# Ledger of designs, part 237: VH-VL binders against b7kms5

Target 1, 80 residues: b7kms5
Amino acid sequence: DTFETVRNTIRIESEVDESLRQLCHEERITKETWLEAAYLYLCEKPEELAQVIQLAQERLSQRKAIADYKRAKTMQERFL
Below, E stands for the ipSAE of ESMFold2; O stands for the ipSAE of OpenDDE; V2 stands for 0.75 times the mean of E and O plus 0.25 times the DockQ between their complexes.

## First folded at step 13 (VH-VL)

Design wa7 (framework fv_pozelimab)
Fold by OpenDDE, second read of step 14:
Structure wa7 (fold): chain C 80 residues (1-80), chain A 121 residues (1-121), chain B 107 residues (1-107)
Amino acid sequence: as target 1 above (80 residues)
Amino acid sequence: QVQLQESGPGLVKPSETLSLTCTVSGDSVSSSYWTWIRQPPGKGLEWIGYIYYSGSSYYNPSLKSRATISVDTSKNQFSLKLSSVTAADTAVYYCARTDFYGEGLVPFDYWGQGTLVTVSS
Amino acid sequence: AIQMTQSPSSLSASVGDRVTITCRASQGIRNDLGWYQQKPGKAPKLLIYAASSLQKGVPSRFAGRGSGTDFTLTISSLQPEDFATYYCLQYFNYPWTFGQGTKVEIK
């Protein structure tokens, strides 16, 4: 492979990560090449890309809500 | 280094539930598949099942109706329960780690020492 | 379930011998095949995964080959510590299944 790669830290929800790992194992691909391929595919599919972006925004909002709850809980525990 | 250790009663009465715990050190149970395998005395190996820390699990169909694997991330442990045991369930029970990388699996790269469970009245 | 058939069930060999153990799957399992060594009273030890990948710390005299349905474990020069029972494992489909084992005994 002559492509230049960049190392990134990507945190994936555990159940999604496990499911993706299983798929990649069965298809003999990697999560990295899957992500690359999926992005390139979606770049040619504007409607599908818009749907994925919306889903990603919703998932991000959920992550933030969970993080906020955890922070609030930690703060409460500190002052009890 | 990763270490696994089985614990639990070595004697179980017929029709009761076999209960074992595997304590993991040197690695977090928040990764890999955590597996149970058993070996009747003088016999071969049988895969029981495994669990991912998220709760996803697979069981051998031969034991699926009776086997339950669970994980406790707070204690870095995972456990096996096997209900309605008979003499056929007498075996050395092993816990093991199944690791993975990218596309590949590395089944059972680390094992506990095993614990004998005898089913007898 | 996928059946794994090892051959032979047992063999006798001397130190320095070349030993070959075979494992046949009832259907194609690609390269999802592992080899394990077990000594009496001990837990199995991983030798080979992905049919041919040598586990870290395992001597290079151990080699795994094969793909599809036919697989081999070869010990190029048998050492005293290699007398044990060997198992193959398929992890291509659930349930994961072991071969019946091959006992390598001293001649």
Scores: ipSAE 0.261, ipTM 0.815, lowest interface PAE 1.7, mean pLDDT 93
Fold by ESMFold2-Fast, scan of step 13:
Structure wa7 (fold): chain C 80 residues (1-80), chain A 121 residues (1-121), chain B 107 residues (1-107)
Amino acid sequence: as target 1 above (80 residues)
Amino acid sequence: QVQLQESGPGLVKPSETLSLTCTVSGDSVSSSYWTWIRQPPGKGLEWIGYIYYSGSSYYNPSLKSRATISVDTSKNQFSLKLSSVTAADTAVYYCARTDFYGEGLVPFDYWGQGTLVTVSS
Amino acid sequence: AIQMTQSPSSLSASVGDRVTITCRASQGIRNDLGWYQQKPGKAPKLLIYAASSLQKGVPSRFAGRGSGTDFTLTISSLQPEDFATYYCLQYFNYPWTFGQGTKVEIK
């Protein structure tokens, strides 16, 4: 069997990426296979999937709030 | 893909209020800064001002006493009202988006096609 | 308000020419400068932001340079579709102001 793959570029918090890299090294797996396995596992666990989605929504909301603050500050800096 | 489309009357009488609407598709009016720019026939570009859906705004001092920009999030539109118009306000009016690519400010990355407004009796 | 002066106001050029347009700010604006292209009867199109950042979809023959008060837009090998009016914009301080425009005409 050959799997057809797609290439994605994603931005992850550096602390999370560092921890994930260490895990992958210790367990002798790749980030790609970890991501695939995590998603497939959670799809079979609706209650756990819901918890992960909630955490993702909270993290996304926090990133948006920080971005909004920085953007507003940039626009504000155009006043003398 | 982001698209902007101006609409409103092409003819306005002197002393009346010019009213234009910009309809946005492919982006939420709540996620970017929105602007109006005008260009008198055969002349250069003049920035009118910006609006953010929260109410944050700035108007060019040359037009501040007469210009109002507002956002209607339910219709994904924003509008310009310019009061007490004269022949000097005859111009093509453009709506445009100001956004951020990452943390970088990017003014007027997408424009509407423009709408000619003639001030004449 | 910060005044933006473009030079020249117009120029005539042939396909394949290297064209340089200059924009000067009346005070320092860092790299808060954009370049816009306008063809007759059309809306302007963003070419370059932050003085030197090429907008997605814009041909690599367009290049912006400069910081502070002196800026240039260079078209390395002029194409038929490049005959247009070019505007610079400073967005360092309110109100944001455009240059008067440079018309690039076919020779």
Scores: ipSAE 0.519, ipTM 0.846, lowest interface PAE 1.4, mean pLDDT 93

Design wa8 (framework fv_pozelimab)
Fold by ESMFold2-Fast, scan of step 13:
Structure wa8 (fold): chain C 80 residues (1-80), chain A 121 residues (1-121), chain B 107 residues (1-107)
Amino acid sequence: as target 1 above (80 residues)
Amino acid sequence: QVQLQESGPGLVKPSETLSLTCTVSGDSVSSSYWTWIRQPPGKGLEWIGYIYYSGSSYYNPSLKSRATISVDTSKNQFSLKLSSVTAADTAVYYCARTDFYKEGLVPFDYWGQGTLVTVSS
Amino acid sequence: AIQMTQSPSSLSASVGDRVTITCRASQGIRNDLGWYQQKPGKAPKLLIYAASSLQKGVPSRFAGRGSGTDFTLTISSLQPEDFATYYCLQYFNYPWTFGQGTKVEIK
């Protein structure tokens, strides 16, 4: 039997993507299987999972701040 | 799905303050720029101003001395106060959203249904 | 403030007609131009932003073109639900200003 899968698309930072792509090439794995393995591994380690969630929240806040700044600049440019 | 709904008195006496509230659902009031637009019966559209949840705002110079827009993030609402009203302020008042797509502006992509405010004694 | 002038102020057309509405800005506004449709008693609806970008859910018979000062909205094959008033909006400079409207009536 094969695993039933779903298709997802994600957007990540280019430097992170380059690093992950290199890792996957060197280890002969795919991004899909790396993501599955990382999530499953972290689910067995609650303290480490919590730290990853905190980093994710921080990264999300940073990206929102950058987006907010760019949008504010776009609105500000309307004065000229 | 984003939905906006205006509320407030439909009749305001001359010289008093017109007060309207827009309730936002399906989106956070902190995620977009929010605006008021009015339309006198049988006439065209006039932009009143915008507000952002940080308090950043801008008003049409024709109304700046009388108009105030404020945001209440806890209630997911924003409001318009227009002071010293006259018969010329009789109009349908709309609230609307300005959003962004690929860093470009998407102005007034969602509107409330509009509320008629009549200024009359 | 930037003045937006629409032409014509009204027109009469039949279902299946190609309808063209023009909007002219008193100064250059790049592509910061939107088109809105308003039916009697209802709120306006965004059709096109950035002069030519079709809003999600809007039929492909609506098309915008232009940049700078001269803009056009075209309805390639007018449908019964398209009889409405159309407004252009410049959002290049504050205050944002609408055109006076073009009423599209059944012939």
Scores: ipSAE 0.378, ipTM 0.800, lowest interface PAE 2.2, mean pLDDT 92

Design wa9 (framework fv_pozelimab)
Fold by OpenDDE, second read of step 14:
Structure wa9 (fold): chain C 80 residues (1-80), chain A 121 residues (1-121), chain B 107 residues (1-107)
Amino acid sequence: as target 1 above (80 residues)
Amino acid sequence: QVQLQESGPGLVKPSETLSLTCTVSGDSVSSSYWTWIRQPPGKGLEWIGYIYYSGSSYYNPSLKSRATISVDTSKNQFSLKLSSVTAADTAVYYCARTDFYDEDLVPFDYWGQGTLVTVSS
Amino acid sequence: AIQMTQSPSSLSASVGDRVTITCRASQGIRNDLGWYQQKPGKAPKLLIYAASSLQKGVPSRFAGRGSGTDFTLTISSLQPEDFATYYCLQYFNYPWTFGQGTKVEIK
């Protein structure tokens, strides 16, 4: 079987990326195929998927908070 | 396209430290395994080691005590330091990229042109 | 360390010839085997990875086969630009190790 792939830019938190890299290296898989497999697995697990979505929302909220702080700090430095 | 370029002194005295830098263009060092390989004149190839952008690295046990690979993501570079060099360390030094395709590693799909480092008094 | 033994160390061939190079691993390495071509004064060039996967841009006359301990690189019809030294590489276990090389010369 053949399939087409789509190129994406994915930014992963450094500690998570390192842990995932180690796992993928040991299991001889890629981060891409891991993400595909994990998503497909979760699609069959609605309760687990809901939990992962909640966790993802929390992580996004944290990223936004950090970004806001950095922007605020940059603005303060600009006007000082 | 991805390009790699080695830079550093071509002459090092015995017992000193060999220092090389590889500058990467066309790709970010925030992915792949960035590798050093060397080849003594007229001889075969020897894997030195690699580094991931996070700092995780593997070294050839034959050089582990003397070799240090580092990465500078801000400059899109990675470097090799080899301490306590002898004439046996005279070689062409290559930097290379190891990437992934599907679920397979793709070792050394891109190489620098190589730089000769001679250890001599 | 896993030892990689190439055979032959050198060979002479003519343009159009079928050339086969063998690489044997001291232990099983699955399909974690690469083939490289090196010309004098140049860096090696990746030809085959994962034992049989042709690198993009490499002519189809190059083919890799094998798994476990025995591997082959075949050039179906040798071209003038193919005279070079070829290396196999195992990347199954660390340290990654190369074969000693096979020099393909003009007969």
Scores: ipSAE 0.019, ipTM 0.760, lowest interface PAE 4.6, mean pLDDT 91
Fold by ESMFold2-Fast, scan of step 13:
Structure wa9 (fold): chain C 80 residues (1-80), chain A 121 residues (1-121), chain B 107 residues (1-107)
Amino acid sequence: as target 1 above (80 residues)
Amino acid sequence: QVQLQESGPGLVKPSETLSLTCTVSGDSVSSSYWTWIRQPPGKGLEWIGYIYYSGSSYYNPSLKSRATISVDTSKNQFSLKLSSVTAADTAVYYCARTDFYDEDLVPFDYWGQGTLVTVSS
Amino acid sequence: AIQMTQSPSSLSASVGDRVTITCRASQGIRNDLGWYQQKPGKAPKLLIYAASSLQKGVPSRFAGRGSGTDFTLTISSLQPEDFATYYCLQYFNYPWTFGQGTKVEIK
C-alpha cells in the first residue's frame, strides 16, 4: 500500500498526554494520526509553524531547567 | 557514543603540580557531572572529586587542599590539577562521567582508558 | 567517610560456576550502590547501579541485590571474560568510596 510506517517512542508531559488522549477518544482518532495531521497542517502554514517551533523551544528550555534543578538537588543531598 | 580520553605528562617531579586533561566526545561537557578517579599500582580505586560546568564541585577531603578540577566548555574538556605531589600520588588516573538516567543517579557510566602518572625525580 | 568492605578479597572459580560477591557499608546507604568490573590493564566498567539496575549492554547473568548495608553481586554462570576484579561503590554520602575489590581468578 501507499503508507510505510516507523515506530517511535516519545515522552510528553502527563497533563498534555491526558488532554490529547481525551481529544482522540472523543473524535475517534489515534495519537499517531493526530500527530501526522497536525504536522502536515502546520507545514502549509509557515507563520503558525514558526509559532509552534517557538513554543517547542520554550518547552525544551523549561525541561532542561527542571532536569538541571533535580540533578543539582540530588548531588547536594549527598552532603548530608 | 560517549568517549573520554586522558592526556598529560606521564612523569611529574615531587613537589610539582600534576596536570591532566580529559577530552569528551559524544556528549557535551555541560550535560553531565565529571570526575577523576585514581588507582595506585596494585591497589584499589580512589575517588578524587567531581565538577559541573557551572562550577559546582566536591573534592575528597583526603585531596581537597591540593586538588582542583575545572571545565573548559569551549574545548569540551575538563582538567585535574593536583599540587605538591609525592610518590604516594603515583597512580593511573581515570576521568569518568556521572549522569542521570531519568531520575536515577548513575556514577561513572563511561571511563577514559586511564593514564599512568609516575611521581619520581 | 563510609567504609565499604568486600568479601571475599579473592576467589577461584571455573567457567559455568555461580559466583557471589558481597559488599558491606559501615552505615545505611539506601540503594546508592554500584558495581564495577576491571580487567587487567583496563579501565573499570559499570555493571550495576542503584544496587540492582543492570547497565545497558551488560549480560543478564550479572545481578545485584541488597539495600541499606548489605549488598551482593551474583554471576549466575561464569564465562571466560568474567575473570576480573570487581568493585562496589557507595554514592550515598560524600566522599564516594569504593570497596577494596574482589578478584575472581580462574581455578
Scores: ipSAE 0.466, ipTM 0.809, lowest interface PAE 1.7, mean pLDDT 93

Design xa1 (framework fv_maftivimab; at its last look DockQ between E and O 0.65; V2 from the best seeds 0.00; counts 0 for: pae E 2.6 > 2)
Fold by OpenDDE, look of step 14:
Structure xa1 (fold): chain C 80 residues (1-80), chain A 121 residues (1-121), chain B 106 residues (1-106)
Amino acid sequence: as target 1 above (80 residues)
Amino acid sequence: EVQLVESGGGLVQPGGSLRLSCAASGFTFDDYGMNWVRQAPGKGLEWVSTINWDSGSTYYADSVKGRFTISRDNSKNTLYLQMNSLRAEDTAVYYCAKDIFRFDSWTLDYWGQGTMVTVSS
Amino acid sequence: DIQMTQSPSSLSASVGDRVTITCRASQSISDYLNWYQQKPGKAPKLLIYAASSLQSGVPSRFSGSGSGTDFTLTISSLQPEDFATYYCQQSDSFYTFGQGTRLEIK
């Protein structure tokens, strides 16, 4: 079989990336095929998918909060 | 489809005031920060102001701080820019632009077509 | 404040040409660099984010590279619709734009 792929760039938290890298190495898979498999699996598991989505939303909120703090701090420092 | 439509531009004398509006559609407005960016005739782009997605924190360029006020009405999906004490150098096309958060930073992924503000005696 | 400097300010090229535009930041901005395209009388359009990531819907002939202070936008084979003004923008500390690069027909 043949298939087409799309190149993606992602930024993963270093601790999570390292853990995932180790898992992929041990299981002789790639992060790419892991992500594909995980998504496809979850598509058939609505309850588990909902849990993952909630976790993803929480993590995004944390990243945004950090960025918001950076903005606030930048403005404070500008006027000091 | 994301749409941003600015309005409220026009001719005003120095020291005058204008209020710009930006009507947003095609996305969940209250989930995103919004921005004003302006462009003087024949010149480059200049960031003017940002209002955050959550707390509504506001930020301003030094050139407009104390004179301009950014605000939003999420119930109307509308962004505003109150401009007071206008100066000739404020003459520009004013764009509203949507934030998107990727790679731990914000990017302006969608822009309106802009509204022209002319400050002249 | 972070200043962005583009080079060149303007350039002339022909359809099919390879075009390169550079952008320099006054201090390191990591990869928090975006590229925009603007045509006369139109709103800016996002082309590249995070220095090298192509925005959805943007042709693959556009590419971005760089990190720290030096960045490059490349159009591998210029098309008629690519004649426009291009801006780099840092997003490390709010937003600051380069002065723009006007790409015109030779």
Scores: ipSAE 0.639, ipTM 0.900, lowest interface PAE 0.7, mean pLDDT 94
Fold by ESMFold2, look of step 14:
Structure xa1 (fold): chain C 80 residues (1-80), chain A 121 residues (1-121), chain B 106 residues (1-106)
Amino acid sequence: as target 1 above (80 residues)
Amino acid sequence: EVQLVESGGGLVQPGGSLRLSCAASGFTFDDYGMNWVRQAPGKGLEWVSTINWDSGSTYYADSVKGRFTISRDNSKNTLYLQMNSLRAEDTAVYYCAKDIFRFDSWTLDYWGQGTMVTVSS
Amino acid sequence: DIQMTQSPSSLSASVGDRVTITCRASQSISDYLNWYQQKPGKAPKLLIYAASSLQSGVPSRFSGSGSGTDFTLTISSLQPEDFATYYCQQSDSFYTFGQGTRLEIK
C-alpha cells in the first residue's frame, strides 16, 4: 500500500473537538489529514514544537488532576 | 525498562507487623501514583492501597484501613507498606504496581513479581 | 464499593476457538475498565485499558468492548499461550477486580 496507515482512537475535549470539526469542514479536509499535517509542519520548527509540547504537557496535567479528583470523589460518594 | 522489586515478605504470627518495600527504577518515580495489590493463595486479586504522586494523598481498601499504612520515599525511589495487626486473611502475595494515566483513565501498567506474606502460628 | 462480576468463572476451550468473557459492574463506570491476564506463579499483565484500547505488545487477537456496566473481552482464535486466568478491573473508584475467569485447555 502507498499509505501504510494505523487505525487509532483518541479522546479530545468536546469543545476542542467541535472547533476542530468545524475548521476541518470549512477547509474541506479531514481530522486525520489535519493531524498529520500539523505534526509534519512542527517537525521542521523546533521552537514551535517545544511550545506545543509544553502546552500539551500542561493540558495532560490538568486532565490528570481532574481525573484524580473525580476518582477520589467517586470513592467518597460510594460511601454515601 | 520499568522495574518494580518487592521485598520484606515472610512468615509472621497473627497480631504481628511487617513492612514491605518496593524498589522502583526505569521511570521518574515522583511523577506516578503507586499501588499495592494482593492475592491470597488460589484466590483473585484485591487492591489494597494507593498513594498519589502529588501531596502524597493515601487511600485504602476497607479490609485494611487503620491497620496498613502506605508511604513513599521519593529520594530512594521506594514504596512502602507498613502492615500492623496482621491476620490470617492477610496471607497473600503482595504486588507493587504503577499507576498510569492514559486515554483519560487510570490503569496498572507495570507490576512487580510480588513478595509472599504468610500469617500463621 | 463497585462490584465486578465476571462470567463465566471458568471454561475449557480448544486452540483455535473464539472465546468471550464478560464483566458486569454494579453501577456505571463509563469506559474505565481494564483487563489483565495472569499465568500461574506470575504477576498479572495488562491486556486492555479504557475498555477497548489494546496495550502495546499484546497480540491483536485480543479485543475489548463495552461501556457503562457491561464489558466483554474476546480472544478471536485461541493460542496455547492464552490459557490463563483473566481479570477485569474498574478504575472509576480506585480499583476493584472481578473474581477472575480461569481459561483451561480442553
Scores: ipSAE 0.371, ipTM 0.817, lowest interface PAE 2.6, mean pLDDT 90
Fold by ESMFold2-Fast, scan of step 13:
Structure xa1 (fold): chain C 80 residues (1-80), chain A 121 residues (1-121), chain B 106 residues (1-106)
Amino acid sequence: as target 1 above (80 residues)
Amino acid sequence: EVQLVESGGGLVQPGGSLRLSCAASGFTFDDYGMNWVRQAPGKGLEWVSTINWDSGSTYYADSVKGRFTISRDNSKNTLYLQMNSLRAEDTAVYYCAKDIFRFDSWTLDYWGQGTMVTVSS
Amino acid sequence: DIQMTQSPSSLSASVGDRVTITCRASQSISDYLNWYQQKPGKAPKLLIYAASSLQSGVPSRFSGSGSGTDFTLTISSLQPEDFATYYCQQSDSFYTFGQGTRLEIK
């Protein structure tokens, strides 16, 4: 039997990526299987899943704010 | 699913004013930034203006600053562009475009069919 | 402001051909580059975002590559519906479009 898979590209915070790579190396697993396992585990834990979703929403909001600040600063500098 | 329908284009004299509207449906309008992009006949695309999801930030291309005003009414799922002091070089099809945040940047993922603005005597 | 230059401005090709369009930014934009397709009388359609990510629903014959200042869009086996104008666009600092590449039937 084989799994039907899709290839995805994601961008994550570099310190998180470094920490995750270290964990995967030490435990002898891959980032793909860790992501699958984490999601599947959380799907069986509704209260933990809700907390993770809230953290994800906060992190997304922070990334949007940083990106917006960057573009606002670029517009401001163009007129200075 | 996602639909953007522009209206309000037409013929206007140099120095005149015109207000464009974009009616949005098929997505949660107040979660996304909106944009106006124009295209002069036979020419390429030019970004005109951006408004954030909550109207807290607005941005304009240098060519339209001080003359155009972008706004939105989230209760009506509608985006607006107020165009004042129109010039012949503002003649273009004006597209409404929704953004989406991916890979720490905004991409224009859905566009309306456009409305033609002609500035001529 | 970031300037985007496309090459070529137009090209003629036949169904089944491999087509490559290039785009150059006046300064580094990392991978904040998108590709759009526009057919006559229609609005642009997003094909590729973040230089190489295929938009959902876009055929796999389309691919993008590059980073920094130099980018390419490739159509591996041209189909009749692919004759259109293609635009690159930087999204690092708002939006600047290339001048477009018109893909025409030989």
Scores: ipSAE 0.544, ipTM 0.874, lowest interface PAE 1.8, mean pLDDT 91
ESMFold2 (binder alone), look of step 14: mean pLDDT 91; pTM 0.932

Design xa10 (framework fv_maftivimab)
Fold by ESMFold2-Fast, scan of step 13:
Structure xa10 (fold): chain C 80 residues (1-80), chain A 121 residues (1-121), chain B 106 residues (1-106)
Amino acid sequence: as target 1 above (80 residues)
Amino acid sequence: EVQLVESGGGLVQPGGSLRLSCAASGFTFDDYGMNWVRQAPGKGLEWVSTINWDSGSTYYADSVKGRFTISRDNSKNTLYLQMNSLRAEDTAVYYCAKDIFRFDSWTLDYWGQGTMVTVSS
Amino acid sequence: DIQMTQSPSSLSASVGDRVTITCRASQSISDYLNWYQQKPGKAPKLLIYKASSLQSGVPSRFSGSGSGTDFTLTISSLQPEDFATYYCQQSYSFYTFGQGTRLEIK
């Protein structure tokens, strides 16, 4: 008997990844277990969960804006 | 030099509408996002709205969402803010501000001189 | 929404003084914090972006530091033209400004 797990890959901002990697190294945990613990903890805290969801929605909107800007710059560089 | 010149401000009664314009020069207008930021008399700055370079994305402060519409005309190098259902608390100097993305961060690097909107009877 | 609180709301200082202004975010914003200067009757001017990067043309006496929730703007040797209101602004989730810190002559 063991926990059923799934493999996934995620893309996160480099700065967030570096900070999370340092935290995991210092605390002797893995990114996988930190993610599981964070989600489970937030599920027990409805008000905090709502705040995290709002932040996630805002970050998603900002990533779209950044992608749009990068696309515009690439297009312009082609014709300079 | 970069210049942003706002116009269209004035006195409006509560419930009225007003359209602000911002004429941009000195940079490639359709490369950059644009913003409206307001400041009530004697108070601090409040971000109002952002539009990306191609009008594909718009964002609003909760206080104006559903009432204000940001838009731009890249052929005229002009930014607009359509303000509907105006309230006394919308009274402020409205600034046009240029967005810039440097590496992984957003900043407002150039600002216009502002245009005064007064909502009063 | 991310709230930004500045401290102090006002301070008095003399030319040549070292001045520090602080800014606190209601949640971690990494280093996505900008500082602006506003003189009476004028539009704001960008001083520092991404917590510690000096905007081109801004005197080197201005510096910024901080990460996460606590940020500081420092003016190492105050000049007469520096008397103004200073605003911090988070750019992590669009934009919210602090309430401003008014720097007055002593």
Scores: ipSAE 0.000, ipTM 0.606, lowest interface PAE 12.9, mean pLDDT 86

